# Ledger of designs, part 39: VHH binders against c4kar8

Target 1, 263 residues: c4kar8
Amino acid sequence: MAELSTPSPASPAPLDGGRGDELEKFTLRGARQILQLLQDLITHRGLITAHTGGGHSFMTAVLKVDEERGRVVLDPSPDPQANRRALAAPRLTCVTQLDGIRIQFPLVGLGEGQDKGRPALFAPLPAEMLRLQRREFYRLQVPLAHELSCLLKAEDLARKPVEVSARVIDIGAGGVAVVVPTGAAEFVIGGTLPACRLALPDGEPIELDLEVRNLNRQTQRNGTEQLRVGLRFAALPRAADTRIQRYIFKTERALNAKARGGL

## First folded at step 1 (VHH)

Design z39 (framework vhh_7zox_3)
Fold by ESMFold2-Fast, scan of step 1:
Structure z39 (fold): chain B 263 residues (1-263), chain A 124 residues (1-124)
Amino acid sequence: as target 1 above (263 residues)
Amino acid sequence: DVQLVESGGGLVQPGGSLRLSCVASGFTFDNYYMGWVRQAPGKGLEWVSDISTGGDTGYADSVKGRFAISRDNAKNTLYLQMNRLKPEDTAVYYCARQYGSTLSFYEPKGFDPAGQGTQVTVSS
């Protein structure tokens, strides 16, 4: 019987590098910047997921940068079939994180050989690397004790206006993830929820237009299902952006203090 | 530096059970969603399960009802209880810190599997 891998939205997926206009500000193209970032991955032993296409990937790491020959040396997979797929692929898409920074880069022209008597994969230095700062992609997991909420202005299944107080489970510079009861409102990916209200500590609720980006069903610890909704800030006033960043920073610091046996 | 150390894998008979553990260090464990991903021989990475900071859980359809994820924040430890194991559960299991629950363009959904993994082999 044929066994199919379950498609998972939680698997690490490459960002769309073809969206040059949207990702250009995060793309490193300078040779020295690329070399420095690759050295940082070596220093911090960054674990890389290398996507070979067709839903296939394997775990690797940068072992060395050979500046004289203009190439990177990668740790091969312990699975020989994964290495064969990588060598046959026209492109590897490499994805990793370094201290909360998302890093993604292509490798073209992969070869195999030896490095200091050990099997290794080799590729020319990438011409570009995508680097998203923690601020751009970091999600603070909201402590349950904060009871952080967002009042969503949406429509129910009968297309009537409804206000749903949703629990905020994570928050970042670009948006929030919330949980809502199944059936409380109708959400359309790409749809806008106008004049929603995000309740943060220290001041009035922030009025925001939110764009629905993702919908995921999850199981609560009591066994019932919930709907997890990913919402992007459609347009954020500078003062609102400052308050959100301040909350994220302050909460992370407070959690770190508690973990050290402090407050 | 972020470190995740997986343990508890091994050889088990079909229908058997194993409990995997993952000890986290170098970050505030309580502040992150955590999960398990696996890679079977000749296959890509597959999401297995995740758990929120509040204890809400998610499972892949292939393991739902057989596996149970849990966390002990006081010990910075993540667990995966695996029951009624099948040969198709044979894989290297990786503990991973999740950095998002949304597939926003600016905030990619994914896992940060910083560990070596632990091998699970289900065979008679």
Scores: ipSAE 0.000, ipTM 0.196, lowest interface PAE 12.7, mean pLDDT 78

Design z4 (framework vhh_7zox_3)
Fold by ESMFold2-Fast, scan of step 1:
Structure z4 (fold): chain B 263 residues (1-263), chain A 124 residues (1-124)
Amino acid sequence: as target 1 above (263 residues)
Amino acid sequence: DVQLVESGGGLVQPGGSLRLSCVASGSTFSYYAMGWVRQAPGKGLEWVSDITYSGSTGYADSVKGRFAISRDNAKNTLYLQMNRLKPEDTAVYYCARDEGYSSSWDSEYYMDVAGQGTQVTVSS
């Protein structure tokens, strides 16, 4: 039997690897390539989800690369507890995206201090960065203006049916990641949510079965906590698959046209 | 979306060499794997080679040891050096953007092909 509880590329949760060493081809180990990618994250003001272990994470960003001292400078969380968890962790796993490409890297030896009089977190430069270009791992970050939602049919702690309207934060060929208010429902990794309803722009909601692949409690930049749930499409009808792929393609095309400018 | 313009094809004798070039425009070249696919007369598309932004390469078994793919990210240019050409290499060669591993390329999936490609003819 297949193990279905492994982390899904449909979520910003860390990837634990693929078949054999297939992810090796997407791993950067050159010092200049790592520096360039970190600078790209700074230039694009990319938000990073930093996983501290135990299902906890917080939102950060690379503020600066200190090449002279061989370290990155990270934006601390406004939540002091999230910062304490990060400092206590043996490693952070940082996950972000640039232009739909998933980027993941470890930071070890996190410390705290100040940069130009402001609180900051510091870590040595990562020895490697994963830059995952595979189609099945591509995740479109859903524009907030699209107000994409999924009505989840889930259970509460007493196993009674509840319906939760969740905001879709990313979407790919294999699934979606959603944000759920803390305490709204109970989720079990590997559990199936039947007859959920995905609302795409232009058309009726799509009814589909979703499998829970990962769970992450995330502290936002404003200090609030939310539950992020990675969900896999269990049995996607042909028409639903076509509509989802079309939405991804149209949205990516529009974003690429804006990024290209006059060149 | 990315515009891709291929050049460098032509007529060559078996055992000869050609160098293909592809110039990309737009803002996405540096974030994607780039590659070459070819279509022989009356046949479907065949993946030839790919290269990630960092320079990791893949090759179809039919061209391993004979072809070399490279890129210049500062010039948004992709190259294919083709050596020891065979009649079986006769095809239109297309530059393509791929979001993943090149062996996953199919004509139906994530292949941004610009224009008419470049014709390579290996005569007997």
Scores: ipSAE 0.000, ipTM 0.113, lowest interface PAE 17.6, mean pLDDT 76

Design z40 (framework vhh_7zox_3)
Fold by ESMFold2-Fast, scan of step 1:
Structure z40 (fold): chain B 263 residues (1-263), chain A 125 residues (1-125)
Amino acid sequence: as target 1 above (263 residues)
Amino acid sequence: DVQLVESGGGLVQPGGSLRLSCVASGFTFDNYYMGWVRQAPGKGLEWVSDISTGGDTGYADSVKGRFAISRDNAKNTLYLQMNRLKPEDTAVYYCAATFSRYGTLSYPSSEYDYAGQGTQVTVSS
C-alpha cells in the first residue's frame, strides 16, 4: 500500500492514515452528529474541495441531505472532465472548513443524476467525519478584500528562475496555501523556494523560505484550472511569526464580530 | 450579564508556586477561547497564555516550561498553574475570553470580548 503524505497546516489535502490513531478522537461516527455537521455545511454554504486522486480536485458543495434515501447531494463541476474523474474514483475525499475548523470525510459510490431538474452528484452518507479544532490544523480563509499575495521565487519548465505573484487563499501558523495559474512555474513536493515575499495588509512584505508540501490541480466552478500549492514556513523568524499570528488573530476577531452581529 | 472572576493571587517567594482560577458566567464557556494577560507595574499589557476551545495551548516565551494553562468546561473555570515564579512575574493577572472555535493564539486584552477585574501576583524575596 502506498503511503500518503501528511499535509502541512496550509494544505486542503487529505490527512493520511499514519495519523489515524491521533485523529480517532476527532472522528464523528454517530448518525446524528454526521447529519448535523452536513446540515451546518449546507446552512453556511461551505465550499468543499473534493479530491479525486492523482493530484486532482474540484470545488463542490453539499446541496442537500436526503435522509430517506441515505444520501448527500453535491453540486457538480461545470467541467465534465472533473465530473468524470470523480465518478471513476474509488473514493472522494472531501475537505472543507467551518468557522476555521477542519472537516474531512470520504464519499464512496458516487453517482450522477438530477435533483429537481438540476444536474447533481449523489453519494451515500459518510460513515465517519473528521472534525479538527487543533491550532496546527487551523487555516484562516483569507478575505479577498485583503488582497494577500506571495511573490514566489520558483523555476520554470527549463529550470530557469521565475517570479510568480500568487494569491494567498488560506494561512495558518505553519504555512500558506496559494493559487498559481497552471504552467506559471514548476513545483516539486519537498522543494524549497528561497527568499519569497509574503505581503500582509500592514507593513512591508515578509521575506521567508517556503517548502512545497502539496500540489493540487483544482477545477474551479467556472471550469478553469488553477494550481493550489501548499507551502510550509521554513526557519520562520520570530518577528515574521509574530506578524503572521497577529494578522490571523485580528482577522479572526473581525470575522467573529461579524458572526455575532458586529460586537 | 457576563462575569469573569479571578482568584488565587497573592504574595509568594521567588521559586514558589501559585494557581490562579477564573470562574466564568453569562456565556457558553465551551465556545470561548480563554487566556491570561498580565500587566506589570509601569509596563503595558503582556499576553501570558491561551487555550482554545479544543484544548490547544500557547505560551509566551517568558513563561514557557514554568506555567501551565488548563480549563474545566464542566465548572466553567480557567486555571493557570504558575511554577518557579520570578520577581519579573509580579503583575496583575487578567482572565480574558473571546468567542472562537479556532485554534489561533490570543493577543493582549484590548482585543478580547471580555476580561475580568484581575488578581494581583507579587513575587518578592
Scores: ipSAE 0.000, ipTM 0.278, lowest interface PAE 11.0, mean pLDDT 80

Design z41 (framework vhh_7zox_3)
Fold by ESMFold2-Fast, scan of step 1:
Structure z41 (fold): chain B 263 residues (1-263), chain A 123 residues (1-123)
Amino acid sequence: as target 1 above (263 residues)
Amino acid sequence: DVQLVESGGGLVQPGGSLRLSCVASGSTFSYYAMGWVRQAPGKGLEWVSDITYSGSTGYADSVKGRFAISRDNAKNTLYLQMNRLKPEDTAVYYCAADEYTLDSWGESDYDYAGQGTQVTVSS
């Protein structure tokens, strides 16, 4: 693990452990997943920043995965000093991006040699790779034209069941934010809304349980009030998670393409 | 050059307040998340707070109820309002265009490009 330089006396301190626990859900440890991700980096010619510690890094790329010998082949730096630092380092921290997803992995036991008659660096396959999907924390602002809605199964002020079609204003991996007319239903922070239905443009509505996380009352410029409700996905099946992520991905790409065309 | 510039640090008495700002230049301002990380003398990086593009926030237990993160997407600016400051909050504060992997923060131009702003809480 590469660490930042500390003030004198120079000694790296351990990182805060609380954040490290959150990274576990992004960590790939399956050999097949690691091999596939490395192959994707080769296919897309992903440029990698390799950190050798002490504030030093160099640009490299994965040239090949040698499955038989269990190692990766890296493009050496044109700077001989960078290569010497890399070979002397106990660990490289490799950082790259693929389709907006941050990828990070350690390499230990770096050596040098030749591949196809060209200088190359070799290291054993990493035991783990971090695949940090930015989409996990991204909240897509839903375009009004999509008319994305969620049918909420809630209660009114008299505790009677009501169904409210709420407009989805943003959506992410962990939940949605919706707007409802004032007085249409009552919400309690921590309360569960069972069997709600999220309508995406493609396919049948997704049935899911939502937990109320926050409530914000907002007065519009025309004097009308709306209630904004933040809702967490309480238990999201894989198929539903895939459909939601696919909608986010497609919409984001469409918005990015439109922005490029407009600019 | 694409970079993050932090400002607003300084010397403050315990119980005081400071407001930090981080201005992004070029296309550094992230659609996904921005955050604040701090490093006290002789210690490692500690995650302080983060905020998504749409305004969803997270806070470290050590600062909950005292700090408030916000952003102004039109101005490419991230803020940290720090209230009821304690000597233990003394650190260099860095803003990051990306809240991911503390191991690479300060080593990657994509994670954090800022030089930091010093906050000293002392009587």
Scores: ipSAE 0.000, ipTM 0.119, lowest interface PAE 15.9, mean pLDDT 74

Design z42 (framework vhh_7zox_3)
Fold by ESMFold2-Fast, scan of step 1:
Structure z42 (fold): chain B 263 residues (1-263), chain A 123 residues (1-123)
Amino acid sequence: as target 1 above (263 residues)
Amino acid sequence: DVQLVESGGGLVQPGGSLRLSCVASGSTFSYYAMGWVRQAPGKGLEWVSDITYSGSTGYADSVKGRFAISRDNAKNTLYLQMNRLKPEDTAVYYCAKETDYLSGDYESPFDYAGQGTQVTVSS
């Protein structure tokens, strides 16, 4: 059997704002929230990378928000070719960071003109903006002492229902990675495991649906094979999300304190 | 939600060429990285190639120099030009869009779409 190959990193590629329920919690759609975030970018002088397609991008900044006309004013590139590519593009994908928070938004209908006698680019206000903290790229390696497990509802090799208690090896905002013995269950990428139970160190297990995202077979030195399974939280209720984030934060803080204080 | 529909597969002789296409329906294709993964009969998924929104590309060693990935953001379409095909390229090819929450060796950076398109390289 061939193993899954790891695709090349796609970052810092733009993120799809419509991607699952997890991204929805980071998407701003309120007009006042969008206006405030754009104003924060102006106040902080945030540099924006605007992707124009064809492998091209340029550096810009929001110069002002024209709320009455419903548009944003951008600093043009000193490179005339970059401005021509931007004006020809069906949309720009704008990416920036503010205090460690990744911000991404589309601009459609770019035009050029002047603002107070200086060249400027104009676009309608975006209908949505994505605001992700850097911690969304973070995975907590779960301490063995926590004995964190997830009871998976799956099928065995004969397609009979089976419950497998899998060890959780890492956890993030969007999912977990678990280890199961090879042959304990069959997993299909894109398949859903309903009503699984994630056991955190305190409180009742969290019931949640998990989607299989990837598989990696691993042969241990003792000759046993294990399957590492990446699982996405398919529909994460707010209460479950809060408990998972608290666990991650508390464990990270404890590990950092131990590293500093344990000498 | 974005739907991805693969096409362009078929039967080809060793040394031949095929061009795969993936058409996205939805409003967000141009905002994310895209790639191709394949699954040969009885084997696991294998990453083939990827391309960022800005056009930066990556290739598996097994296909480097023979395959070329490209995208047309105006048409919401991803392509894979496959040249000098070998019997070992026989597989179902899946179009994939990036993921962002899961990382490391345990997660693919791509979501897999649909049923894929079959490529058979045989005499």
Scores: ipSAE 0.000, ipTM 0.109, lowest interface PAE 16.2, mean pLDDT 75

Design z43 (framework vhh_7zox_3)
Fold by ESMFold2-Fast, scan of step 1:
Structure z43 (fold): chain B 263 residues (1-263), chain A 125 residues (1-125)
Amino acid sequence: as target 1 above (263 residues)
Amino acid sequence: DVQLVESGGGLVQPGGSLRLSCVASGSTFSYYAMGWVRQAPGKGLEWVSDITYSGSTGYADSVKGRFAISRDNAKNTLYLQMNRLKPEDTAVYYCARTIEYSTDSGEYTVEFDYAGQGTQVTVSS
């Protein structure tokens, strides 16, 4: 389930250089990828906000892709003024969302005509499409030297209570990811693990209720299987939140200091 | 939580100054590296500046020496002090955050994110 908090932003145009290079990994430039994404927008009947410049925009949708003529067909606005502005614009910036993923693309060279006797707008296929994901909160990768652990209260295959000391591999405001040997305990997505104990440096373990959010199995080089478990903090007291924030801050600061070595 | 609200834009004369603010409501602001990106009319997104939780800053060459980024972690607020503004600084400015995570395959990834409608800055006589 994707969160439905789509911002209603003014429309950003395609990526520029400089720091824009950091967005290159989210930019689709392959013709096949672009066609597939446009087809997904058609299939899901995704509403698109098309920005025509000067603070103007209108709602549209991709009606079809004409691969032979290299064009997209768009639903025109019922407002004739909006359509006139779009046709006069040197560029449209299109913004939409698919399953919580923000999608942006430019359209240049807009024309008008008819599709099956109905008014339609036509534009060449975009040369690029931006696909931005909002997958999770900031997560600090826990240094192995910290030996950070969480004592999990779970059940074994016979549904008997077991305690498993799991290594914490990342930590953020909303939770932790841990690694356990495969078969050490059973985990169910959405299940709750009450009264687990997170061991942070400089203090007593923090007692936490954790919710299982995801599971991933992996095989180590030595043939040992391990399970990565994503866990959300179900109820985090202010004192616990403060200690977790302090650990994240101090660790990031220490890592930054190491990275600046030799100055 | 990914909600960010920008403010502080407006009309200024060349050589003037503006201070932009971004408030993170319901977000764990303190855990994120934060930044500003802008979009000038008819142009693409341009990265302007960023700042880590610990205060390490970066700037685009086009704004270096004129703009200063800062944050107040207690108020969940990001700022951009813009000095010696030029007509080419005219743009919608968006508050952005970076998200760092490990994939299930173990690779380390950094993503760029933003929210809200931005704040309009116009530099004109």
Scores: ipSAE 0.000, ipTM 0.130, lowest interface PAE 15.7, mean pLDDT 74

Design z44 (framework vhh_7zox_3)
Fold by ESMFold2-Fast, scan of step 1:
Structure z44 (fold): chain B 263 residues (1-263), chain A 124 residues (1-124)
Amino acid sequence: as target 1 above (263 residues)
Amino acid sequence: DVQLVESGGGLVQPGGSLRLSCVASGSTFSYYAMGWVRQAPGKGLEWVSDITYSGSTGYADSVKGRFAISRDNAKNTLYLQMNRLKPEDTAVYYCAAGSDPEEYLAYLESFDYAGQGTQVTVSS
């Protein structure tokens, strides 16, 4: 595709700000945090897709942060029409990635001028920036060779306590998905499974409380039904969170190295 | 395979109302986070609204206060009640579903299934 700014393949459209309550935990509002994040984008030469509305966008970068004047300096598009659209827009929605983390922020009051004799775009510093960890979206597909399991403390159909060893099929920062044979236990969306035990390859099982998020019955090719259960980590201790994140990172790195080993 | 079938689009005058529906079919019982994404003529995709399996809702600033998303989990059906429609609401509206019921659907990478869309035209 010739010379068109395109959205990120992982996030082809900007995230609109209408999700205030759900996004608040990912929103940076502190002036020092905003300045530091913008400085990180400069240091790492982060390319920004700036959406001007009407399905139009262009690639830019933060050239400079002027703390005294409370403004950011952006690299203009080489396309004069894109710059005219940007200047006419009531706001820009800026989207970028830094170390796999999606960063999104609005710019309002865009102007044009020169910085050090070069054309530049100027805007007031954003009052907020969304910093959404991609690991919140990322689900590691657990390799079968790892035999990752979670011992669930649930109830059977007769409401008797039952322990079910469930195979972990995927894992992320916020939870796991497991598979259990149909009828092995009863699950209720929003129900809590206390003191479950997640077995990682290294170390003792992690004891944690899980909340049932979703249920999906699947019919396998042999006609056997299995239940997929999505489980959220409830009040995960820091040590457990660290071990889970380390497992995810280590496994991702090993899978990437194995793929490269074929070269 | 899961199929999403949208309905309820049409031609409406400014200030009018429409209710969109999306029915999920083609699989054994499943739960999803669901949402609506729209594409206006000549424009890119815009997130409109989403709802988690548990009922937590999100709305784009452009539709907040005018649109209401809801779901009937027993019927695997998603709804979008659109009130006080404006010409700028003219678009093809797509139903989308994500397998993580609490994941934000505003990012397209979160969609596991999408429907074929239903046309909404707001004009006199």
Scores: ipSAE 0.000, ipTM 0.136, lowest interface PAE 14.7, mean pLDDT 75

Design z45 (framework vhh_7zox_3)
Fold by ESMFold2-Fast, scan of step 1:
Structure z45 (fold): chain B 263 residues (1-263), chain A 124 residues (1-124)
Amino acid sequence: as target 1 above (263 residues)
Amino acid sequence: DVQLVESGGGLVQPGGSLRLSCVASGSTFSYYAMGWVRQAPGKGLEWVSDITYSGSTGYADSVKGRFAISRDNAKNTLYLQMNRLKPEDTAVYYCARDLESYGDTWSEPAFDIAGQGTQVTVSS
């Protein structure tokens, strides 16, 4: 599938660690980068949701970084039960956002004590931190009413050029998922479809090179078969990126307005 | 480039009321969930309340029945009506936006952007 290993788009839950190879490029492992990011969280008063497992979490913040002792100091919860759960947990998964960037990191070996006479939680510095823009993992389900399409330039079974107008079913910063009739064209995972045209409402179609990332055959209720194709944007220029993000946010805003009793 | 500015705090007697406001500059807050977090002097952060784009609300047990969160998307403004205030409500109140909220369906808040806050003191 074309998506990173992520929880539901509707959840701020921790990202799935089982797809480590996809998340490696967004993972900071250098001591300097980790210290700088933690300092940014302190400077901007970053609010952290600390997950203790079993569906439990609490709000915290990094109060300071003690480089000499190799540890962070955290705000304890005002709820003593939340603090007891945190101390009993084998690890915390900390999730926060800074300037629209998702930041996630583990803390192990949590302890309690005092800082300047006030209760505090302590943990060793994390060995890694995930830093990922929300846009990199968000996928908008395209409303059927939008009739958003992508003209694919592909090949048929005989390796002859064909053009297929495919319906776009979801879209994100990194790509689209489309649906085509079974047999309309041949797709090979890792193959490139050059000069495809993505039709957005507010202007000329965007010309894009698309890489095939995944394929899934589906049978509809009427018995017809269709192929779902996940496609990654190759070398997306800034102007195209801006138009795609504008479409995503504008559509989400409209869906939100409708849910609030809009027409 | 987007800023949240809290206001409406002050000194009030136990049993009193205050209305907090948070004004967002920019154009994107209407489709994000928004909330209030507080920090009492010398204590940790506590989630108080949140509201989704559709108006679904959540409240901490300590404030249920006393506080009411609301939003005016046309004015880019979030509100917290605080009634029957207690000394334990004394804190700096911060407004925050959840950039990962998608519509009405999330279970754990992850907030971005906290301003300088607004001080609420409940004392006789």
Scores: ipSAE 0.000, ipTM 0.205, lowest interface PAE 16.0, mean pLDDT 76

Design z46 (framework vhh_7zox_3)
Fold by ESMFold2-Fast, scan of step 1:
Structure z46 (fold): chain B 263 residues (1-263), chain A 124 residues (1-124)
Amino acid sequence: as target 1 above (263 residues)
Amino acid sequence: DVQLVESGGGLVQPGGSLRLSCVASGSTFSYYAMGWVRQAPGKGLEWVSDITYSGSTGYADSVKGRFAISRDNAKNTLYLQMNRLKPEDTAVYYCATESFDYGTELSDYGMDVAGQGTQVTVSS
C-alpha cells in the first residue's frame, strides 16, 4: 500500500518519441560530471531555488561538496519554517543557472546539522543533474540596475480588476518570472492575464498576454517571503519577440564584457 | 501541448472514500514525477502525493496511510485513492507534474504543470 514509502531520487526516464531523448542529452549521470558541476556552482556562488512541494521554495546555495561522505552541504534558510518544510519534503527539486544555462537536480534524504559550528543542511549527492543548453530554456537574470518591470492586469480576492507593477527577475524566449508583493493580487495556474505591459530599458512598453504557469512562495536569503510568478508569453507578436531577444542578447554581451574586465 | 483533466471529486461524509482520476491528453504522460496538490478555501497550495514514472511514491504526513497514489502509463491516467476522509481534506485537488521553478513552455515535452482541479468536500 506504500503508506510508509521512502522517497526515491526523481530520475527522468526516456519518453516515447524523441522528447525524453532530448532531455537525456542534457542529463549528467557520471559521478565526476556531477561533482564538477556542483563545484562550479560553489565557485560561481550560484543561488539555488529549492522547491519543497506545495508551491513552496527557498533560496539556498551549495556551500561544500563532501566527497568523502558522498553528500552536499547546503545553506539553510533564515526562515525556520522553510527549513522544516524542506526537511519534511520527500525530495527537493533544485533549480539554478550557471553561465546562463539552466541546471536542475533532485535532492533526496535531506538532513540537518552543523558544518564548522554553523547550521547546515545535508543531502546525498544527486544521482543526476539536468543541464539545459537549448536557447528556449535560457533565462537571463535581469540586472537590478535595469529596473525591468511588468504591469500585470490581474484580479484581487473579490475578482475585481487590479493592476500590479511586478519586478521582472528573469526573462527568456518563452516568458518571464516576476516578484509580486504578498496580497497584491490572486493568481491561478493556467489563468490568462491580458494586455500586460513589459517595460524594457529601450523604447515603449510591450503589450502582451501572459499565462500563469507557476506560483511559488519563495523565502529569500534575507528571510523575507515573496510570491514568484512564472508567466508564459501567449500570442507574442514578431516585433515584440525581436525586441525581447535583442534585450537578452545585448544584456548577455554586456555581462560577458564585464566578466572579461570591460565596463 | 498536453491537457490535464481531473475528475472524481464530490461530497462525502467523514470517514468516506473517493477516487480521483487525472487523464493526460497528448503524447507525453510524464518523464518527471506526477502528483496531486490541493488548495483548501483561503489557503495556499499544499502538496499531497507524487509518483515517479517507475512507481516510487511520496506522501504528505497529513495523508500518509489514508491515501494511495497510482498511475496507468498505458492509459495516461493518474489516480488518487482517498480513504478515511476528514473535514480538513476539503479542497480543490489539482493534478500536476514536477516543473521548472517558473513556467517554461512544456509543450515540447507534451506536459502542462496543472489541470483545472476537482472539488472535494468532506462534511457531515
Scores: ipSAE 0.000, ipTM 0.142, lowest interface PAE 13.9, mean pLDDT 75

